# Designs tried in a protein design chat: VH-VL binders against a6uvu3. Part 10

Target 1, 145 residues: a6uvu3
Amino acid sequence: MDKRITLIGSKIAKTGNEFIYCGVLEECSECRFKKICHDGLIVGKRYRIVSVRSAKHPCIAYGDGVKVIEVEPSNNFTILIESKKALEGLTLSHSDIQCNNILCKYYNLCHSEGMPEKYKIMELHEKIKCPKGNSLIKATVSTIN
Short names: E, the ipSAE of ESMFold2; O, the ipSAE of OpenDDE; V2, 0.75 times the mean of E and O plus 0.25 times the DockQ between their complexes.

## First folded at step 4 (VH-VL; framework fv_felzartamab)

Design k3 (at its last look DockQ between E and O 0.22; V2 from the best seeds 0.00; counts 0 for: pae E 9.8 > 2)
Fold by ESMFold2, look of step 4:
Structure k3 (fold): chain C 145 residues (1-145), chain A 123 residues (1-123), chain B 107 residues (1-107)
Amino acid sequence: as target 1 above (145 residues)
Amino acid sequence: QVQLVESGGGLVQPGGSLRLSCAASGFTFSRYAMNWVRQAPGKGLEWVSGISGSGGYTYYADSVKGRFTISRDNSKNTLYLQMNSLRAEDTAVYYCAKDRDYVWGSYRYFDYWGQGTLVTVSS
Amino acid sequence: DIELTQPPSVSVAPGQTARISCSGDKLGDKYVYWYQQKPGQAPVLVIYQDSKRPSGIPERFSGSNSGNTATLTISGTQAEDEADYYCQAWDSSTAVVFGGGTKLTVL
């Protein structure tokens, strides 16, 4: 929700684009913009570009240079939820699906890291056949403050 | 000198499992994302899986999701690929590849590659 | 996800210019990378970020990327340049895509 100023490669500096912040690279240690690029960004968190400034600056990490952007956290997640609870527009309290099968191809969708306490169902997708017999549907959800 | 050495390949029956390892040296392993890329005999390159430098984020090609698990042990400078429910289509040379972990998630390319380990899935 | 299309083969005479194309929808909006793979060897990065050469790659290798097409160009092609060449792009935070590869033959 809180907007931040950062820099991103000029080719992808477009309003509406999203990215996951992956951390500081070794070659960034001598960069003039190191603090602006990295301060306040959380490793692994998804961000959406909300504005782009036109000036291009040199960058070791981006060969075609970078542009100054404003970003905000992206609240959208893809998860699995119980089919019988799934209505678009509905707000649910988060409850982990009780399954620790790390070999399951859906494991990351059932155990999403950083999942908020409550979420709103934005879009329903295909139903999934869980190996444990759970009736699950894939959904795009949005966090609620 | 960056070095990547894969191991754990071999012959396995369909439905079986293998664990591949990649020993890394010559760079600060924990600061770089790592990947597996495979090449079926006589075919092109196919990206399989990637993992962030911390290990906190994992990524998979659709063809292997739910069957393969990438992991890393940064204290041992080792990348792993657990391969389950193997199929004939998984037969390939598997390469360990170093990419450059980057602040904006828009770069992904592989500056160093291992020599590969052969996995053969056959009855 | 973007799909990358390469011709299966390209043939050139020694000393001539080889051009290997890589086509994808709006590929010029993405960074393209090129790998050389000689028989029995691991791939080697020869071009990154559309047009830049890593250290140790001969100046005869160059690259461009605009519109729907990226091109690897080898000027003054030599016999040791005979290899398979792959283009690569990143279309999302999670997806890496390779082209199908192009066999360069130097006759």
Scores: ipSAE 0.011, ipTM 0.581, lowest interface PAE 9.8, mean pLDDT 80
Fold by OpenDDE, look of step 4:
Structure k3 (fold): chain C 145 residues (1-145), chain A 123 residues (1-123), chain B 107 residues (1-107)
Amino acid sequence: as target 1 above (145 residues)
Amino acid sequence: QVQLVESGGGLVQPGGSLRLSCAASGFTFSRYAMNWVRQAPGKGLEWVSGISGSGGYTYYADSVKGRFTISRDNSKNTLYLQMNSLRAEDTAVYYCAKDRDYVWGSYRYFDYWGQGTLVTVSS
Amino acid sequence: DIELTQPPSVSVAPGQTARISCSGDKLGDKYVYWYQQKPGQAPVLVIYQDSKRPSGIPERFSGSNSGNTATLTISGTQAEDEADYYCQAWDSSTAVVFGGGTKLTVL
């Protein structure tokens, strides 16, 4: 099963939230929760929180403690792609849109981190109005393999 | 044990170019995003640019967009900042700052800083 | 865009408690980080994720964050604590943001 149990900072422990696992911290080395926090996750992989337990646990790495969460790998992503590449069923290699405006509300959709190298376009959604005039369309993509 | 050492700063004329380097040691360089933060004389801190651990993702402040390029060579444990079309307002101490995370995620802060290197843009 | 506001200066007598505020819209929903910078030196992280101290930071340093305001508290302030202090937050849509900095003077 793809579902994993782990712990995450209380402030971001919400069902539906996603995070990229970045690995073990130095301060986690002697933590009694190290195993549950880290053993089931893969560095660089994006996970979706599917459930959250209410109880808080102390953590030396998180100021507001941590909560137990159930997560699953994010196999589907919502991203923006160039309209000219937008075809359902098509497999593409991940590449960021040529834009570095990090303050744009679409930036994360244009530059989604934790994406696989290759993905399949599963569903096309609405075109978006890019402030820079790029022809972009919102798409749901799925990991391959 | 973590050490960040900036170099490459100096005096340059407006419109000129300069390349900064940051030599990193004491940690697995490729596992952490890296950042440049600058501080104009007598002013506060301003984030300039960031790059993910692998170098696959780069980020820039609007003030330097199109002029600066961040890069890294993980085989050399070195971070770079190519600065083109320099302006007077780019005058600052530029700090290399280690990120806590591998990529831009839920937590972005800088747990280690270099000593900084001074860039002066003046005619 | 998120903006962080700090008082330009705070003064405290030795042994007294210094409090430096950092205000921003819904800042309590984000993690706040604090940096200390002494003259001629690089910034040093003193508080991360609202209230945690990195190794080597004295226990007299503490932090809190709720509502629209984060606070750095220095209990029993010492002369060596005189420095500039910057709050910092991050948002994927807003980038990294620093407060304007607060000069703490120990009288």
Scores: ipSAE 0.017, ipTM 0.629, lowest interface PAE 7.6, mean pLDDT 89
ESMFold2 (binder alone), look of step 4: mean pLDDT 91; pTM 0.928

Design k4 (at its last look DockQ between E and O 0.04; V2 from the best seeds 0.00; counts 0 for: pae E 14.0 > 2, off the site)
Fold by OpenDDE, look of step 4:
Structure k4 (fold): chain C 145 residues (1-145), chain A 122 residues (1-122), chain B 107 residues (1-107)
Amino acid sequence: as target 1 above (145 residues)
Amino acid sequence: QVQLVESGGGLVQPGGSLRLSCAASGFTFSRYAMNWVRQAPGKGLEWVSGISGSGGSTYYADSVKGRFTISRDNSKNTLYLQMNSLRAEDTAVYYCARDLRYFDWLSPFDYWGQGTLVTVSS
Amino acid sequence: DIELTQPPSVSVAPGQTARISCSGDKLGDKYVYWYQQKPGQAPVLVIYQDSKRPSGIPERFSGSNSGNTATLTISGTQAEDEADYYCQAWDSSTAVVFGGGTKLTVL
């Protein structure tokens, strides 16, 4: 896995954290760190922070500044899947769980961004009690392609 | 570096109007939803209103619906709260607070201003 | 509408563990946030998404949320931790809801 150097808000610059790269902001056009922040990252892709440097740099997007981080594309994702599809080793095509409750604490697990089209179920975790009654299970999945 | 500075508070009679402003700096204002939260003297926190980064969506507490209007001017990095038909129970320190949603639903109030006092009294 | 209930006050001796509860119907299904407010100051976020600490918040602050109750835990409580603490959650009808607040006294 190719590691990349970038910058991210200080408050979320922690090893192990993941983020989706969303692209360049208009406000970044004149930023001296534009290149290091944006070059080498792919819009819509999820990255994992593997290391964080201590020094802070100013950023107009992050009021608390940014830190230099090393990142790599995320290969593993934690998501919720329907229990009936939950089988370790099984390859699935990604589809969001049909739910529009954005206030649900599991929403992002049900609608994870940056997911590949297909993934392999690597590990099954605990069942989740869905407020709407869906039978869901937490799973670690890996990118196939 | 993030700064939120409220202004516009003061003494007003019941039924009167007042417009609060919140000047933001140190961050890309248009990327963040903003909120107003108030606190009556000696009381707890009460959410008043929220607005999306673009200003396209607004939200209000039932207690202020129809009387208060939240808006923003992203070109001026300013949040507003137009308060009409003010009541004694609207007396409070009004805070503007930033909603941290850069990547996701992280926190609705990660930065607060120092507040501006609104006193509604005859 | 969801209602968040907090005890009005909690007392703890220095060095002891303080626990502040926040109760609401199915609160465990929502993210809970905690704010610290000292006299004459604006609130400060101390816990977000149930158990995460913002940068700058001491590790002695922790949070949990399950069932109908969220809990803010301050281990090794210090004198400077004396403040009002508010829990907060999202609601589909009211958008943002705060608890009534808890005054933490460090004896």
Scores: ipSAE 0.025, ipTM 0.667, lowest interface PAE 3.8, mean pLDDT 89
Fold by ESMFold2, look of step 4:
Structure k4 (fold): chain C 145 residues (1-145), chain A 122 residues (1-122), chain B 107 residues (1-107)
Amino acid sequence: as target 1 above (145 residues)
Amino acid sequence: QVQLVESGGGLVQPGGSLRLSCAASGFTFSRYAMNWVRQAPGKGLEWVSGISGSGGSTYYADSVKGRFTISRDNSKNTLYLQMNSLRAEDTAVYYCARDLRYFDWLSPFDYWGQGTLVTVSS
Amino acid sequence: DIELTQPPSVSVAPGQTARISCSGDKLGDKYVYWYQQKPGQAPVLVIYQDSKRPSGIPERFSGSNSGNTATLTISGTQAEDEADYYCQAWDSSTAVVFGGGTKLTVL
């Protein structure tokens, strides 16, 4: 719920965009802006951009420069859930999809890291064809907290 | 309780040198960028120099570049400003200032010392 | 380098609203910081990043920034608010820039 100030690549610095914070890059180790870019952000946590300052600044990690943004934690996630459990408005307990194929293009949607114990289904999207044959649907969900 | 205490000010001749110190306490000094800001008598604030928390990056106003050197000793929680080739226009109260809580494109200064007076006069 | 222009003085009656402007080319594209300095004292940060208040700063202090002008607003101005006020912004270079300062007088 706390808003944070950070920097992100100018091409993706748009209000409403979301990103997952992946940690401090080696190239940023001694950067003057290291704290503003990274302080207070949690590795693996999703953030939504709520405002953007238009001035560009040079950055070793982003060739087109960066912009100052305000972000807030995003409680909404996109995941895959079993179609038979999927009803908008329903609250579910988190259940891992049983699949060992770590190279699957949907793996990260089936095995969401940091997923809370319970979530509410906010919106259902398209069904996908699981290579293992699971009947899965893409959904936007929200943490209950 | 965050505390910043400047010292080392005084009267110097034009062309002389002086080293200012800022003793920091009440926070993890190495985690914060530090700055020097000066104020000539009866005038406004002028940023002089800044240094990253590790000391790896330093920045200077054009008016002091090549004459002043900012440094820090994180083992002693002390910020320094070496001032060489002093001019009458360098006469000011010199403040050390801490960034608010993180680096920013702007350097917001959330804690300031009480300042130390440098007078450059013959 | 960006140049920040403030009026040299502003006078208000006690209890009235004071507005102190800070003007610069496209200043609304930058974050603006405000400092209060009372006679014989070091500056104190009162507004950061346009409109945010540090802990301990009274709620009567507020800020805004759009277009070419940032404004520090003090509602219900009290005698203790009499001070010099400075805006600060970052240039597109690595330099930190202060405005010239505004003396607020509470008559």
Scores: ipSAE 0.000, ipTM 0.499, lowest interface PAE 14.0, mean pLDDT 79
ESMFold2 (binder alone), look of step 4: mean pLDDT 90; pTM 0.925

Design k5 (at its last look DockQ between E and O 0.56; V2 from the best seeds 0.00; counts 0 for: pae E 11.1 > 2, off the site)
Fold by OpenDDE, look of step 4:
Structure k5 (fold): chain C 145 residues (1-145), chain A 121 residues (1-121), chain B 107 residues (1-107)
Amino acid sequence: as target 1 above (145 residues)
Amino acid sequence: QVQLVESGGGLVQPGGSLRLSCAASGFTFSRYAMNWVRQAPGKGLEWVSGISGSGGSTYYADSVKGRFTISRDNSKNTLYLQMNSLRAEDTAVYYCAKEGYRFGESYFDYWGQGTLVTVSS
Amino acid sequence: DIELTQPPSVSVAPGQTARISCSGDKLGDKYVYWYQQKPGQAPVLVIYQDSKRPSGIPERFSGSNSGNTATLTISGTQAEDEADYYCQAWDSSTAVVFGGGTKLTVL
């Protein structure tokens, strides 16, 4: 199994939520929970919370404390891809959509973090109307194992 | 509230250089991409160049690539356009235009009054 | 690349409806913006994202975009609406694209 135990801010500790592990903070260097929080996670990888324990623990990084969670690596991602590349069953190398509008509601779908180098298009969804004229389509993609 | 004031226009000979400035106020300058749009006398609008809020990304029309450089100083709320190797066809009123952003939106919501650049021998 | 085509001029009598077209390949798949420019003045945004009206723009201004054509509609046209109108879209290759502009004359 790929399931791991870690800790995360209490406000975002919800089953089904996803996060990108960003590594050890300076504030965590002397933390008694450092091992639980950081061992077993890979920097830059996206994880999905599969369970949450109710107890809160103090954390310097999270002012409202942290909760113990069980996580697994995310295997499916929802992203925007160029329409010309959109074919169910096709394997693609990941590349972000070239756009600098960070205020666009689609920005995170165009620049998704924690993406594998290669993925398979599993399902195509609706085409979006890009404000900057890109021809994009929403897709569910899966990590290639 | 939003104000854009262009300056630096004038008469210059072909092959010469000119630097335009656009002083911005009334909004958080660094949050918005800025653009230069020009209009030749009696002609339509032509996009010239754009720069992201941070200045990390720049864009140019093919007609000015290699000759014009867009930049910004966010500490001074100022947009610049360095124009080198000027040609007669560069003669135009140059407008600075602010991009307006809402989620999923991008458009030119404010324009300056423009500054005239005349390239002539 | 996309090119936006506008009629060079449109005439309308006061109180009548003016329609200015902007045509481009699959333009309906893009957002179109409209700008009004009066003589000696800077352009002013009058429509964004096909049909949205900025605050301060009269309700008689409206926009639509479908197929290959976007349309700026001015109902109950007034003398003060006489101006040049430009459509604009974004392109992944050329960034910003303007139409050639349309001179609206109110007779």
Scores: ipSAE 0.017, ipTM 0.597, lowest interface PAE 8.7, mean pLDDT 91
Fold by ESMFold2, look of step 4:
Structure k5 (fold): chain C 145 residues (1-145), chain A 121 residues (1-121), chain B 107 residues (1-107)
Amino acid sequence: as target 1 above (145 residues)
Amino acid sequence: QVQLVESGGGLVQPGGSLRLSCAASGFTFSRYAMNWVRQAPGKGLEWVSGISGSGGSTYYADSVKGRFTISRDNSKNTLYLQMNSLRAEDTAVYYCAKEGYRFGESYFDYWGQGTLVTVSS
Amino acid sequence: DIELTQPPSVSVAPGQTARISCSGDKLGDKYVYWYQQKPGQAPVLVIYQDSKRPSGIPERFSGSNSGNTATLTISGTQAEDEADYYCQAWDSSTAVVFGGGTKLTVL
């Protein structure tokens, strides 16, 4: 049970969301929440949000504030991949989906930062209806290198 | 509230150039992709070009690729379309259109009133 | 490349239901958007993501999309609904396709 308490921007603080911890920002160096926000997180490691507390706190790094979350390390994670490439058990090389809609509710699933050079498809889930018309399927993948 | 105002249209000879501008207000301009859509007299809508909120990605219809350049100045809240090597077929009303980014949905939620470009010898 | 085909015109009596179709190969796999354009005006969004209404659009406007066909439906059609209607889809994250437009006439 390697769960942690931390803080993350209110707009992305939703159960099931994942992020890569990138370290302490310079503007956070004097923050009163620095310890709880950053302690116990490993730079470059992917985490899954498992619970979200409703209390919202001001933060210089997140304009809409932050919320308290509980996270766990993730070695399997969910992404969107092109339906034509999707076969369970297949190892794929990482490639970006060409889309700049950064406010899309699926953006982080299409542009998963910290993806290794290759990944293995563990499970295929539902197809989604992309607002930009891309043919995408949700998949659970595992890092392999 | 949201306003888009196009300018820079007019009469031009074939082979000439025009620069269209679209002044934006009432929203955070840099957060939204912008597009140009044209409508020839008596015809339907034709998408021309699009640009991401940051300006880092640009897209063109095949009919204008290599002749038109979309750009934006986020400090001035202005979208541009530089039109070179104009042809008679480019005669149209040109609309500036904002993509809807609320709730992560992509659609053209606001349009300007358009500016007329006439290419004639 | 997806091509969107609309009938050039549709006529209905006041108070009746108007249906405007938009056809394309596997169009049900994409979201469809509908715009209303009155003479001398810019288009106005009336349906997004197949069936959702923006704020301010009357409940008599509805939409559906399945298979190869999306349909804009106007129940209780009023004279003010006379306009050109365009369907729109994304052919990829980078390209926009419009239908040819349908002139709705209320007689």
Scores: ipSAE 0.000, ipTM 0.545, lowest interface PAE 11.1, mean pLDDT 81
ESMFold2 (binder alone), look of step 4: mean pLDDT 92; pTM 0.933

Design k6 (at its last look DockQ between E and O 0.48; V2 from the best seeds 0.00; counts 0 for: pae O 5.8 > 2)
Fold by OpenDDE, look of step 4:
Structure k6 (fold): chain C 145 residues (1-145), chain A 123 residues (1-123), chain B 107 residues (1-107)
Amino acid sequence: as target 1 above (145 residues)
Amino acid sequence: QVQLVESGGGLVQPGGSLRLSCAASGFTFSRYAMNWVRQAPGKGLEWVSGISGSGGSTYYADSVKGRFTISRDNSKNTLYLQMNSLRAEDTAVYYCAKDRDYFWGSYRYFDYWGQGTLVTVSS
Amino acid sequence: DIELTQPPSVSVAPGQTARISCSGDKLGDKYVYWYQQKPGQAPVLVIYQDSKRPSGIPERFSGSNSGNTATLTISGTQAEDEADYYCQAWDSSTAVVFGGGTKLTVL
């Protein structure tokens, strides 16, 4: 399932937590753990922590050190999709809903961060009343292997 | 090296609108989330809004939801805050603050701040 | 919703140790950050990730966080340390949260 090893701040190193990897810190350039921390991750991708080791390691970026974690790409996303595309089992290429109303309570579902390039619709939920009149439906989507 | 320069502040009547800008330099702008934090005269710091590096995620304090819009133009290295339906309680110095977030969604704090721009809402 | 509570003011004599507390429910499970703000100036990050100092911040500044309380400690307090200090944390429900601020007076 494309599991990776990395390090993360001790206080946020919990199974089930998710994060989006944003790249290497400047202060990590000479860190002996740089390879472990960064080489296995892809910038912009969302990861889920699947296991945590107990031992702490010193880190220049985290005050309470870091823990070794096992992560995998997140495989569940809740998003809004166009109703015309809403079919369970269907594979789609990700595209944001065409809307610029960032004040909308659904904006982040229409423009979700860290989405995979392709995903499979796993479950359809309720239709959403879009203030702009778009025909949208809430869906659980999963990353395609 | 990092510089954040706010502009657009001024005097506005209640119910009016104002658009703030923050010009960023000295870092890869699109890589970092950006925030607006305000401070009413003689009061403490209040987080107002945040936006992810790509602009795909936005967050607002309850006090400004539905009235304020945060946005960014990464091609111009500029952060914006559109403020509508302004109220007297929105009077404050507004700071743009750079997020130090390399594992986005787990922790947030601000390593650089602009000098701020004053917004005064008064009749 | 998480709330951070700070004492409104703390006084210390020059050369003495100043301690500013920041209290919140299970705050020790979160990372806490501290900002210094002098009159007419923007806030400056002085402590990140509970206890780390950014470059340029004097060594006399330190931080800790456990239980329900984070503490900013300034050893050998100097006159230039007189300022307002704010603690800050992140919460998934409320996003960024600041304490009410503490005015540190150097007597």
Scores: ipSAE 0.019, ipTM 0.639, lowest interface PAE 5.8, mean pLDDT 89
Fold by ESMFold2, look of step 4:
Structure k6 (fold): chain C 145 residues (1-145), chain A 123 residues (1-123), chain B 107 residues (1-107)
Amino acid sequence: as target 1 above (145 residues)
Amino acid sequence: QVQLVESGGGLVQPGGSLRLSCAASGFTFSRYAMNWVRQAPGKGLEWVSGISGSGGSTYYADSVKGRFTISRDNSKNTLYLQMNSLRAEDTAVYYCAKDRDYFWGSYRYFDYWGQGTLVTVSS
Amino acid sequence: DIELTQPPSVSVAPGQTARISCSGDKLGDKYVYWYQQKPGQAPVLVIYQDSKRPSGIPERFSGSNSGNTATLTISGTQAEDEADYYCQAWDSSTAVVFGGGTKLTVL
């Protein structure tokens, strides 16, 4: 299964919260929970908390301790896609929007680093005014294998 | 070890535009969310904007929404802030700040700060 | 949106204990962070996750957070601790919120 057990600060351990795993903190190197906290988590990958155990445990990184959580990958990204291709439920092969204006307010949505080759459109949002005249719509997409 | 160096500040007329840059070194830049925090002369700290490590998520304070754009180029280890439609109230030192937590998204704090770059908006 | 309230100034004699408060609605349910800023310098993180110190921060700095109030405590205050201190929390409606700052004066 893709689900994992880990630990997170007690004040943010809530079902439905999402996070991007950014790696081990330097102060965690000697923690007795290091294996549980970090095994199986991939740097840069999004996870969603699906359950929370109520017991608190001491942690050098979190002042009010940590709770055991179960997480699953959350493969969702917000990107801009061509309006003509945008239908909820479709699976598309990713193709970069051809634009090199790094200071465009939408640049990061047109060039979503780490986006896999294929994705499924989960939800469509508003159209945007592209400075280059492209017909683009915001979409929440999910990666597929 | 960790270094953040802002540049691009200066004097600009109201209604003008300015681009700030922050050169990062001493850490794996693409792993961490980055932020801009400003401080008007004689005033406190005000968070301005944040961006995820990949650049896929951006956040803005209400005071700058629609006028400022945060971006990053992970191949150049550089964070940017494009500031448009500037006004006198935007006069501040602008700091580049690195996020610390290994969980990003719903909470944020800043373990390293640059020395800041001054933006002055006046006639 | 949560508002974080700090006293504008605190004065202490050298060697005494300084306490800087940060008040906000249900602040004890949030993680609180503290920054030190000396004149003309960038802020420096001194307390994170309510009570943890980053590497390089003296042990005389400590923090607590309960109910509506977080407190930064500096024991054995030294002249070099004279600075502005800001608390910070995360608010889902405004993302990041700072307190107004407290000027610590060491007589």
Scores: ipSAE 0.227, ipTM 0.672, lowest interface PAE 4.1, mean pLDDT 82
ESMFold2 (binder alone), look of step 4: mean pLDDT 91; pTM 0.930

## First folded at step 6 (VH-VL)

Design m1 (framework fv_felzartamab)
Fold by ESMFold2-Fast, scan of step 6:
Structure m1 (fold): chain C 145 residues (1-145), chain A 123 residues (1-123), chain B 107 residues (1-107)
Amino acid sequence: as target 1 above (145 residues)
Amino acid sequence: QVQLVESGGGLVQPGGSLRLSCAASGFTFSRYAMNWVRQAPGKGLEWVSGISGSGGSTYYADSVKGRFTISRDNSKNTLYLQMNSLRAEDTAVYYCAKDRDVFYGSYRYFDYWGQGTLVTVSS
Amino acid sequence: DIELTQPPSVSVAPGQTARISCSGDKLGDKYVYWYQQKPGQAPVLVIYQDSKRPSGIPERFSGSNSGNTATLTISGTQAEDEADYYCQAWDSSTAVVFGGGTKLTVL
């Protein structure tokens, strides 16, 4: 997939580590690395580190320095889908389940943020009966390019 | 400035449920990961749960996984913790804690804390 | 998960240097954070990313982290510094873990 380059603190720059991008710090205003660190990253989106370069670079935000990393968006999501639509290999258009119960333990799985317009069901997991009586199944889905 | 105000604590019997809320102000709530950290009487700090700014990722300590659910409503600047199947060992002051505004991460460290709300699980 | 070990208590006279240790396997490979908690109050961040001090925290507070041990140092300790201190470690490959806490007594 398309990989993006950024820089992060040297102690967290490890292949396989994931992070959620939180945006620009005020300390970065005049940093020469601001563009390479921040351009192309979406606030609130999860990324996975796929490679790390060995050189350390000075950083005002990280006292022990930063390393160049390549990242890719997490393209695998765990969501809840209606059981009647749950078939491995099926491609679905994303539609959030109509529900406003934000205290429900399944709320985030029913209203997953950053979902692609279309996705493919890769694996079906456990069946879930929600507090509102909806018949749901937990699924791992992947983006379709 | 940043303010975090917890509510919803109280006395509950073992096996019962409670919902905690944390009202946030003074920062762009949807941009920051939020956390719950607890402290049993006379004991140390224990991280309980964290949620990303968008709400798309949630994290739980092994001691509460499957019983507690963290969630947020960014339109109301409010963080929640739904606690089910409560046990005596869940008795603690529960703090709402904000993640720091640095490049990356969710639950990396906490720059602001609320005053806490006491949850007592007792018969 | 790493386990963070702190001494239960440290005592120092006013004006002297207090040192609070936090030990864990390969802790020097992780960022360490320090929180101050006074009785009946919420914790306050006093050191982040091993050695950095938040705005408003007195310059007498400093931190270090190397090998297996991180240290919070308070130079010229004052009565108002009497509190419980907790270390915390995180990098994106580990769970959030707190040390057991150290009670600093200034007498």
Scores: ipSAE 0.316, ipTM 0.692, lowest interface PAE 2.7, mean pLDDT 82

